# VHH binders against Interferon-induced very large GTPase 1 (GVINP1): the designs that were tried, part 4

Target 1, 242 residues: Interferon-induced very large GTPase 1 (GVINP1), of Homo sapiens (Human) (q7z2y8r1479to1720)
Amino acid sequence: DKRLFVLSILGLQSSGKSTVLNALFGLQFTVSAGKCTQGAYMQLLKVEETFTEELGFDFVLAVDTEGLRAPEHSNKSKDRDNELVTFVIGLANLTLINIFGENPSEMQDILQIVVQAFLRMKQVKIFPSCLFVHQNVGEATATDQTMDGRRRLEQKLDEMAAIAAEQEQCLDVTCFSDVIRFDVNTHVYYFAHLWDGNPPMAPPNPRYSHNVQQLKSRILMTATQESRGNIMKISDVKSRVQ

## First folded at step 19 (VHH; from z5 with S104E H107R)

Design k3
Fold by OpenDDE, fold request of step 23:
Structure k3 (fold): chain B 242 residues (1-242), chain A 121 residues (1-121)
Amino acid sequence: as target 1 above (242 residues)
Amino acid sequence: QVQLQESGGGLVQPGSSLRLSCAASGFEFSYYGMHWVRQAPGKGPEWVSSISKSGGYTRYATSVKGRFSISRDNPSKTLYLQMNSLRPEDSAVYYCAAGIFTDESGRPDYRGQGTQVTVSS
């Protein structure tokens, strides 16, 4: 019975989820333009045996998910998305919440679903971790924009937490940090554009690679920490899926 | 930004020793397991050795076991390979690599340009 660290990613359709996972771990999830991931795809990565004792797990299970708010599921989108997100978050030790761009409406939709799911997990005493990946952040005054972005995100998350708390009759929840462990300064990663300019002729953006490296480091740190107390075994995964 | 720079290679006689170094920068070195991989002309890459992030665990290919020793210094972000009792078949370009997965599961995250080791009488 091998030990698993489960990493999942959530986000809107065509938000670049698969690209992020591929970049992080050299995976081969489909990233074809115009095509969306259907359901959930999983790749099992075997950890080098030399490292398993220190890391605390034998495998990483990377879970790529169908994009949220997919047009193909427009009529059943809300309930389906809620179920999917709840399932994915419940399955994972760490979930990457991928946000593309700065569309307030899109952000709100994702955050609402995600916060609700985390609150549900808390109710059943599941305590997963999450990191936010905010892509397509402009280069202009990176520090100020990032600070402002973080502030806005935190505010929005708190708002969503309050709403979710009311819906679930959770009196002890007033902010997002009451739902899960969260620090907007350490749990949010801003990604540059993948390309320096307009594809297909644009060169790769070195900042994107740097961002990926930073996120990966955080993931590894989180994985090591999670493995100390809540290591999931293959048998546990089967039980959670059922 | 991420760099792995190998050094210490050269031309030596059979039975001699070499010590390879790999200087790492641009990433959190202490979070990564490290590897040495070598590639001889006309052959595919061959795994040589791995060391855990703390240095507490090491593993070696059968072909080098007992002759090679992998070590690391996290404060200086340097990986080492002590090669003793060198043989002509050890001749290859030696690469330093960072990654936590097996070759079957994925490529190392980072790899250097390599250093040439030639063992010849």
Scores: ipSAE 0.775, ipTM 0.912, lowest interface PAE 0.5, mean pLDDT 90
Fold by ESMFold2, look of step 19:
Structure k3 (fold): chain B 242 residues (1-242), chain A 121 residues (1-121)
Amino acid sequence: as target 1 above (242 residues)
Amino acid sequence: QVQLQESGGGLVQPGSSLRLSCAASGFEFSYYGMHWVRQAPGKGPEWVSSISKSGGYTRYATSVKGRFSISRDNPSKTLYLQMNSLRPEDSAVYYCAAGIFTDESGRPDYRGQGTQVTVSS
């Protein structure tokens, strides 16, 4: 009956993940009984009744995760991150992958898990979307000349897709674009530093605010497109979580 | 830089009409649902009216239904509120706002500085 668009965000601790969620939606996730499951926090946002017919959904479920951390020695930490990433990607219509800085090497193991999770979704013919968000990058990178960073990310994702394809025995997958619909020019966002200089005297960086506006517009466009194709009902989400 | 600038407020007599405008800039106006919200001194914010991004769907608070009319012009990025048959209880600061979620779920994405409407004597 009620239609739900599910948005999630993944990222390492201290990667600016909560700052992005707050900037996008003004959310502050808190732990309460019955609202914290499997290392994921969920908040339901009701769409104003006036807009639901034009948008095609009635609610947005914002899914925030505990920060992911590359494990030191324990396979239990890697297994936890793998389970959490797979759960979140399988649940969400759109997943934001939050990366600190311009270079994805800080998240290499997590990105491999993410790529593998998307490959598994492709195999069961579930088509989630993703966007990559690089936090705390230089002003030039955030506004104009980002093709070098985009190419490096694309190369890494292609390498990870090839590794995942071998592990999952998917013979028709050789690059990341074989796993999921991905365009490095439209699916990767670069955010400037939050402050223009050193706090406390530095003003808020206007480029960060502009980057947020661009991402928000892309999220709304994606949500409208998803609502016309294969958006979930609330009852379907409850079944997946159970 | 997002800006919402309300205008058209003032002091008017009961039973009169007033038209508020809200000029929007710095964001894609046509992607957003728009609202009017008012706040009287010492009271919390009160939702007045909402209009969908195309203008095809509108809603009104019971207290203003039949007296107020919301409209928008997407080419000029302007939101309007026509207020007829004004009453003293309509006195408030009127704000325009942009967003798709209800106030119960959170604050709107953008909100203006407001324009004062006073209905007296």
Scores: ipSAE 0.381, ipTM 0.757, lowest interface PAE 2.2, mean pLDDT 76
Fold by OpenDDE, fold request of step 23:
Structure k3 (fold): chain B 242 residues (1-242), chain A 121 residues (1-121)
Amino acid sequence: as target 1 above (242 residues)
Amino acid sequence: QVQLQESGGGLVQPGSSLRLSCAASGFEFSYYGMHWVRQAPGKGPEWVSSISKSGGYTRYATSVKGRFSISRDNPSKTLYLQMNSLRPEDSAVYYCAAGIFTDESGRPDYRGQGTQVTVSS
């Protein structure tokens, strides 16, 4: 019975989720403009046996997910997205929350669903980790913009936590950090544009590669830490999927 | 930018020893398992050795076991390969690589430019 670290990614449709996963681990999730990932796709990565004792897991299960609020499913109930997000978060040790752009409405949509899901996990004493990936942030190097961005994100998360708490009748939750361990300074990663300019002629943006490297390092650190407490077995994953 | 720079290669006689070094920069070295791989002319890449992020666990290819020793210094972000009792068949370009997965393709996350080791009488 092998040990698994489950990494998942969530985000709105066409937010670049699959691209991030592919860049992180050399995965081959389908990245197609205009085509939405349907359901959840999984890839199993085998860890070098020399490293398994120190890392605490034998495999990484990467989970790509269908984009949330997909126009193709506009007629489908908000309930489907909620179920999917809850399932994915419940399955994962670490979930990447991918946010594209600075549209407040879009941010609201994804954060509401995500925070609700984490609150539900807390209620059943499941404490998965999350990292936020905020893409399409113009000058990620502008310390001021990032600071403001972080403040705004934290505020929004706290608002969503309060709303979710009321809905779920959780009196002990007033902010997002009450739902899960969260530090806006260490759990949020800002990504530059994938391309330096306008595709298809634009070269790859070296900053994007750097951002990916930083995120990857954080993921590895988190994976090691999470494996010390709650490591999933392949059998556990099978049970959860059923 | 992630960089791995190998050094210490050269021309030596059979039975001699070499110590390879790999200087890492641009990433958190201590978070990554490290590898040595080699490639001889006309041959595919061959895995040589791996070392865990802390250095506590090591593994060697059968062909080099007992002769080669992998080590690392995380504070200086340096990977080492002590090669003893060198043989002509050890002649190759040696690469330092970082990565935690055993890809069927053997593609590490990061790899250096390599250092040439030639063992000849």
Scores: ipSAE 0.785, ipTM 0.915, lowest interface PAE 0.5, mean pLDDT 90
Fold by ESMFold2, fold request of step 23:
Structure k3 (fold): chain B 242 residues (1-242), chain A 121 residues (1-121)
Amino acid sequence: as target 1 above (242 residues)
Amino acid sequence: QVQLQESGGGLVQPGSSLRLSCAASGFEFSYYGMHWVRQAPGKGPEWVSSISKSGGYTRYATSVKGRFSISRDNPSKTLYLQMNSLRPEDSAVYYCAAGIFTDESGRPDYRGQGTQVTVSS
């Protein structure tokens, strides 16, 4: 039985979500064995056999979603988004939360759904990891990774966790770090604009490429840490989604 | 920015040895598996060798087993290929590459500019 590391990405429609996946894996999405399920697209990446023993997994399953709806959408769209988010978070070992811009308020409704989904996973003793990626931020922010943006995100997540915990009557949850493992200093990434200037005449922004490499390193470290503890087998994926 | 720079190629006689180097920068070298790939004129790319992030696991193409040795030095962020008993069939541009996925799954994450090795009388 082969070992599987599941990586997913969530974000609003038009937020650059697919661009992040393509930058992380190049053009690998044209080589896929994955199936589309419930608005999610999957691509299976095979680890070179030289590395599997040292890494602790044989495959990476990359899960991309259709993109979540804009805030204040209809109840039908919100119910669909809730189901999709819960499915993806429950499936993945690591979930990337893709946020366009520097301020988490642009994704407020979706973040509430995400926090609730993580709380549900805690209640069934599933402990997925999470990283936040802010796309298309100013060059100074992308270079310096400022404390103000990190503080705002942490405050918002803590408020959402407290609200969710009260609604679910979870006495042991007062902040987001009670819901999942989270450190605002190591789990939040900021990406510069993709182009250095105005397309189509502009070259790709070198700072965006650097931000991608930093994120790749964190993903590999997280995957290795999970493989040393509890990595999922393919058969376990089926039971997890039931 | 990510950079892989190969060196150490040249023109040599059959039976000679060469040592290729690849200097890496712009990414966390010690977290990546590394590879050597070669491409002769008019042919597709051919995998030569791979080495795990610690250096503890290596693999070689059948055509080079016993003659080539891959190694890495993580503190200096350098990958090496020791090439012994060179044959005219080993003539190619040699590239270093970084990544943990198979070529069948897609391109490597990073690839260098290449260094020419020519084995001729």
Scores: ipSAE 0.389, ipTM 0.766, lowest interface PAE 2.0, mean pLDDT 76
Fold by OpenDDE, look of step 20:
Structure k3 (fold): chain B 242 residues (1-242), chain A 121 residues (1-121)
Amino acid sequence: as target 1 above (242 residues)
Amino acid sequence: QVQLQESGGGLVQPGSSLRLSCAASGFEFSYYGMHWVRQAPGKGPEWVSSISKSGGYTRYATSVKGRFSISRDNPSKTLYLQMNSLRPEDSAVYYCAAGIFTDESGRPDYRGQGTQVTVSS
């Protein structure tokens, strides 16, 4: 009965989810423009046996998901998205929430769904972790943008938490940190553009690589922490998916 | 920028010893299991040894077990490979790599440029 750490990623369609996962673990999820992941794709990564004792798990299950708000599912998109997000969050020890750009409307949509899902998990005494990946952050005002961005994100999350709490009749929830463990300073990662310039001739952006390694480090840290109390055995995963 | 820089390779006689070093920078070294892999001319990559993030656990390929010793110093972010009783078949480019997964499931996250080890009489 092997131990699994489940890592999932959520985000809007064409937000670069698969790219992030691929960069993190050298995976081969489909990244082609215009082709959307359907449902959820999983890759099982075997941990080197030398490391399993210290890490506390034998495998990492990476879960790539269909982009949210996909045009192909416009009529049933909201319910489907809710189900998908709830499933993915419920399955995972750690979920990466991928946000692309600064469109307030898009951001609100994804945050609402995500916060509601986390609240549902809390109600059933499931306490997953999450990290936010915010892509397409401009370089010129990185510090100010990041500070302002963090503030805005936190505010939005708190707003969504309040709304969700009202909907679910959760009187003890007033902010997002009441839903799950969250610190905007440590749980949000800002990513540079993948390319330094305009493709196809643009070279890879070194900053993106740097961002990836930082996120990876955080993931490893989180995984180690989670293994001390919340590691699922393969048998447990089967039960949870049902 | 992530960097792994191997050093300590060279030309030596059979039965001699070498100590390889790998200097790591640009990432949190202490969070990663580390590996030595080698590649001889005309052959595929061969796993040599692995060490856990704390250094508490080590593993070796059968071909080098009892002769090679892997170690690490996390404060200085350095990985080592002590190679004793070297044989001609140990001749290869030796690479330092960082990652927690097996080669079967994924490539190491980071790998250096390698250092040449040649064992010849």
Scores: ipSAE 0.802, ipTM 0.925, lowest interface PAE 0.5, mean pLDDT 89

Design k3
Fold by OpenDDE, fold request of step 23:
Structure k3 (fold): chain B 242 residues (1-242), chain A 121 residues (1-121)
Amino acid sequence: as target 1 above (242 residues)
Amino acid sequence: QVQLQESGGGLVQPGSSLRLSCAASGFEFSYYGMHWVRQAPGKGPEWVSSISKSGGYTRYATSVKGRFSISRDNPSKTLYLQMNSLRPEDSAVYYCAAGIFTDESGRPDYRGQGTQVTVSS
């Protein structure tokens, strides 16, 4: 029975989720414009046997998910999204929350769903990890803008946590850090644009590569830490999916 | 920017020894398992050796087992390959690579430019 580290990604439709996963692990999730991932797609990566003892897992399961708030599912979208997010978060050791752009309404929607899901997990004594990936951050954003962005995100997360707490009757939750281990300074990664300019003529943005590298390092660190406490086996994953 | 820079290659006689080094920068070296891979002219890449992030675990290709030794120094972010009892068939460009997945995947996260090792009488 092999050990499995499950990494999932959530985000709105066309937010660049698959691109992030592909960049992280050299995967080939479909990134085609206009085609929405339906459900969840999984790729299994075998860890080098030399490393499995120290890492604590034998495989990485990368889970790409359907974009949230997909127009195709407009009528059932909220409930379906909630179920999907809950499922994905429950399945994963680490979930990447992908946020594209700075649309407040969209951001609020995804954060609300995500926070609710994590709160539900907490209620059943599941404590998955998460990292936020905020894409489409302008290159020229001064350190100050990033700091402001982090503050805003934290505030929003706390607001969502409070709302979720009320809905779920969790009186002990007042902020997002009460729901899961979270530090806005270390759990949020800002990504530059994939391209330096406008495709198709734009070259790849080296900053994006750097961002990916940083995120990957964090993922590896998290994976190692998580494996020491909660090792999922393939059999466990099968059981959870069924 | 991630950089892996191999060094220590050269022209040597059969039976001689070389020590390759790989200087890493731009990423968290201590989080990555490291590999040596080699490619001879006209041949595909061949996995040579791997070492875990702490250095506690190592693995070698059958062709080099007992002759080569992989090691690393995390504080200096350097990977090493001690090559003893070199043979002409060891002649190749040797690459340092970082990655956690199987050596057979051919998909390291990072790879250097390589250093040429030529074993010839």
Scores: ipSAE 0.779, ipTM 0.912, lowest interface PAE 0.5, mean pLDDT 90
Fold by ESMFold2, fold request of step 23:
Structure k3 (fold): chain B 242 residues (1-242), chain A 121 residues (1-121)
Amino acid sequence: as target 1 above (242 residues)
Amino acid sequence: QVQLQESGGGLVQPGSSLRLSCAASGFEFSYYGMHWVRQAPGKGPEWVSSISKSGGYTRYATSVKGRFSISRDNPSKTLYLQMNSLRPEDSAVYYCAAGIFTDESGRPDYRGQGTQVTVSS
């Protein structure tokens, strides 16, 4: 049996999450990418044999979801998004939460669904890891502006955790750190604009490429830590999605 | 900016030795597995050797095993390939590359411009 590290990315439709995913792995989607039955797409990445013992896994399964429908305007769409997010978070060892821009309504929609899913995982004693990727925040990539952004995100996550705890009648949860291990200073990555100007004439922004490199290093570090425990075999994943 | 700069190639006689170097910058070198890949004229790229991020694991293509030795120095961010008992079949452009995935899963994260090695009488 081969060992599998599962990485997923979640975000609103048209939020640039596929661009981040492609930049992280340098991939163009191949015919081997497969759709599972619940609006998620998977691509299997084979680790070169030289590295598998040191890393602790043989494959990475990248799970890209269909973007969440925004704005929310039907109970059917809300139920489907909740089920998709819960499935993807429950499947993954590490989930990237992609946030684009500063629209408060869109941010609240995605955070509400994600926090609810993590609370449900805690209740069944599943403890996935999570990183946030906040794209296209303008000059907020400067250190002093990202401190404000981190505080706002933490406050929103705590608010969503309290709401979810009330809905689930979970008395021991009052903030997001009660739901999962989270540190807003180390679990949130801010990305600059992809282009330095207006495409197609604008050059690629070198700060965006640097942000990708930093995130990739953190993903690999997290994957190595996760592989020392609670790593799935490929046979387990095939059974789960069949 | 990510940069991989190969050096140490040249024209040598069969049986000679060469040492290739690859200077890396713009990424955290110690987090990445590294590779040497070569490409002869008119052929596709051929994997030569790989080394794990710590240097504790190495692998070689059968065509070079016993003759080539891969190493890395993480403090200086440099990858090496010691090439002994060179044969005309080793003539190629040699590239260093960074990444942990196989070519079938995708291409390496980073690849250099290459250095030419020519082995002829």
Scores: ipSAE 0.417, ipTM 0.772, lowest interface PAE 1.9, mean pLDDT 77
Fold by ESMFold2, fold request of step 23:
Structure k3 (fold): chain B 242 residues (1-242), chain A 121 residues (1-121)
Amino acid sequence: as target 1 above (242 residues)
Amino acid sequence: QVQLQESGGGLVQPGSSLRLSCAASGFEFSYYGMHWVRQAPGKGPEWVSSISKSGGYTRYATSVKGRFSISRDNPSKTLYLQMNSLRPEDSAVYYCAAGIFTDESGRPDYRGQGTQVTVSS
């Protein structure tokens, strides 16, 4: 009878994904559902009793994944990555898409996989939420450059949605907002560089810590909103994983 | 920068009252559950009280139930602890903390620097 909010994070290998997840929740184990098949790992976080009725859930399941495009899997990495992403997106109430830097090829690779997975979820009437975390953008503090970055991301997402719709023969999809609820201005979080300079001589960047705190607040707000419509019981999650 | 600043501690006689305040900034206060935790010298931290984000749900340690009252004011981003009928065993540094998970799940998201409460003759 316990209610579970499932949060996952996806991203390329070595993309700072674990750093974000650690900053959000820490790495301590208290209760765990165990390793999922397909390279996903889970940490169970218990909500304090005082808050459970108001929040609408009793636990948060944090799902961490092996990095996409791992070098040791390069020959078969697309098939494995598609399976992993589809599994994780189908499991989660909210998925964080972690993008590091502005490499066009790396960005297209992860966006293509993710958009296709969300389209597949729409086809089976599963409607997970999504937030993008775009780390290490060169001039993330400048509003003009952030607006350009948002426009480029939205354009790429729309391109990937159109390609996926043609591949999956989905007649009702022309842009990414047709696939899931998405607003590039409110669903994308830009993170400053973790270090203020080059490690190991650089100090930690305080703007990174601020960005994490803003994301925490958004995650809690989203989790509370979803408790009304799509929070699953723990037994339902275990059945879906089987 | 997240900041939790406690105030209102002091030296009082047994049976007295004190009201602690905790001013919050740097995060969306209205989305967080809040707590008071205390620590006496040479002892581990002791949970005192918790309050939900709206203020509609509260919980107290058995040692303080009926004497302490937790409240919050979300517009002013302030947490309060009204402490009545104080006893010498209530002497401790009192910390406010923010978070929704149990301490068994990890550290609280944020914790203040504390305010000293001393109850003695």
Scores: ipSAE 0.425, ipTM 0.783, lowest interface PAE 1.8, mean pLDDT 77

## First folded at step 20 (VHH)

Design m2 (from k3, 17 letters changed)
Fold by OpenDDE, look of step 22:
Structure m2 (fold): chain B 242 residues (1-242), chain A 121 residues (1-121)
Amino acid sequence: as target 1 above (242 residues)
Amino acid sequence: QVQLVETGGGLVQPGGSLRLSCTASGFEFSYYGMHWVRQAPGKGLEWLSSISKSGGYTSYADSVKGRFTISRDNAKNTLYLQMNSLQPDDTAVYFCAAGIFTDESGRPDYWGQGTQVTVSS
């Protein structure tokens, strides 16, 4: 019975989720412009045996998910999205919340669903972690924009937490950090554009690679930390999926 | 930018010793398992040794077991390979690599450019 660290990614359709996972671990999730991944796809990464004792897990299970708010499912999109998000968050030790662009309305909807899912997990004493990945962040005033961006994100998350708390009648929740361990300064990563310019003529953006490296480091750190108490065996994962 | 730079290679006589160093930069060295691999002329990549992030666990290929010793200094972001009792068959380009996963393709996350080791009388 091998030990699994489960990493999942959530985000809107065409937000670059698969691209991030592929870049992180050299995976081969299908990257398709305009088409929505259906359901969830999983890839198993085997940890070198020499390292398994220190890391506390034998495999990393990477879970790519269907894009949220997919037009194909417009009529039942909210319920489906809720189910998907809840499932993915419940399955994972760490979930990457992928945000592309700055559309406030879309972001709000996703955040609401995500926060609610985490709150539900808390209620059943499941404590997964999450990292936010905000993609397509411009170079201009990156530091200021990132600070402002972080502040805005935190505010939105807190708002969503309050709403979720009300809906779930959780009186002890007033902010997102009450739902899960979260620090906007350390749990949010801003990614540059994948390309330096406009494809197909644009070269790869070295900043993107750097951002990926940073995120990967955080993931490894998180995985090591989680191994101390929340690592699942394959049998446990199977049970949760059923 | 992520960099791994191997040093310490050179010409040595059979039975001699070399110590290779690999200096890492641009990533969190202490979070990564590290590897030494080599490529002899006309041959494919050969895994030699791995060391866990803390250095507490090591592994060796049978071809180098008892002769080579892998170690690391996380404070210096440096990986080492002590090579003793070198033989002509050890002639190769030696690479350090960073990665925690076993890839069938043998592709770690990061690779150095390699350092040449030549064992000849």
Scores: ipSAE 0.810, ipTM 0.931, lowest interface PAE 0.5, mean pLDDT 90
Fold by ESMFold2, look of step 20:
Structure m2 (fold): chain B 242 residues (1-242), chain A 121 residues (1-121)
Amino acid sequence: as target 1 above (242 residues)
Amino acid sequence: QVQLVETGGGLVQPGGSLRLSCTASGFEFSYYGMHWVRQAPGKGLEWLSSISKSGGYTSYADSVKGRFTISRDNAKNTLYLQMNSLQPDDTAVYFCAAGIFTDESGRPDYWGQGTQVTVSS
């Protein structure tokens, strides 16, 4: 009879996903770079009993993935990535989409997979929330640069939503906001480099810690707002993966 | 920059009272559950009390129940601990902390630097 808030993070292999989760919640996920296998790891975080009635949930399930591999021409690898993404998005109340760096090809690869997965969730009437985390950008707090980045991301997401809608014959979908609730100005968080310069001589970047704090506050706000509607029981989480 | 700053510590005689304050900055204080924790010399951390983000739910360790009162003022970003009937065993560094998870599942997200409370004749 316990209530569960599920938070997941998705992203390409070696993109700093586990580092973000560790920084957000002090989790014990091992930081992994270059692992050859793909899967999801889960940890339960117990909410202190004092807070559960006010928050509306008793546990947070943190889901970390080993990461998605950049597409190659292998059908089996692509099928496993698509199944993993669909599973993780379908399981979560809130999914963080982790994008590392500013390489357009890597961004396009992950965005294609994610948009298709969210459209599949809409088709089965599952409506998860998402936030985008764009890591390792040069001036993560510069307003002019983030406005340009938001515009480009929104345009790409809308293009991919239209393409996915044509492929899935979902004629009521014309842009990404038709697929899920999304506002590019409030659902995209930019993160500075973890190190201020090149290791081992570089100190930790204090801007990264500030970015984590901003995201953490948004996650707590979102979890509280989600709990005021129907929130899942543990048995409902099992049903959601179907 | 997250900052939790405790004030109100000091020297007090047995049976006396102190009020600790913890002023928060650099994060959205009203979204966080808050805690008081202490560490006596040569001992581990001891959880004392927790308060929900609205202040409507509180809890206390048996060692302080009835003597200590936790409260918060979200308009001032300040957490309080009223400590009455102090005894020498209450001598410790007192920390405030922010977070919603149990110690077994995760540590509080933010910690203060602590304030010394000394209870002696």
Scores: ipSAE 0.410, ipTM 0.788, lowest interface PAE 2.2, mean pLDDT 76

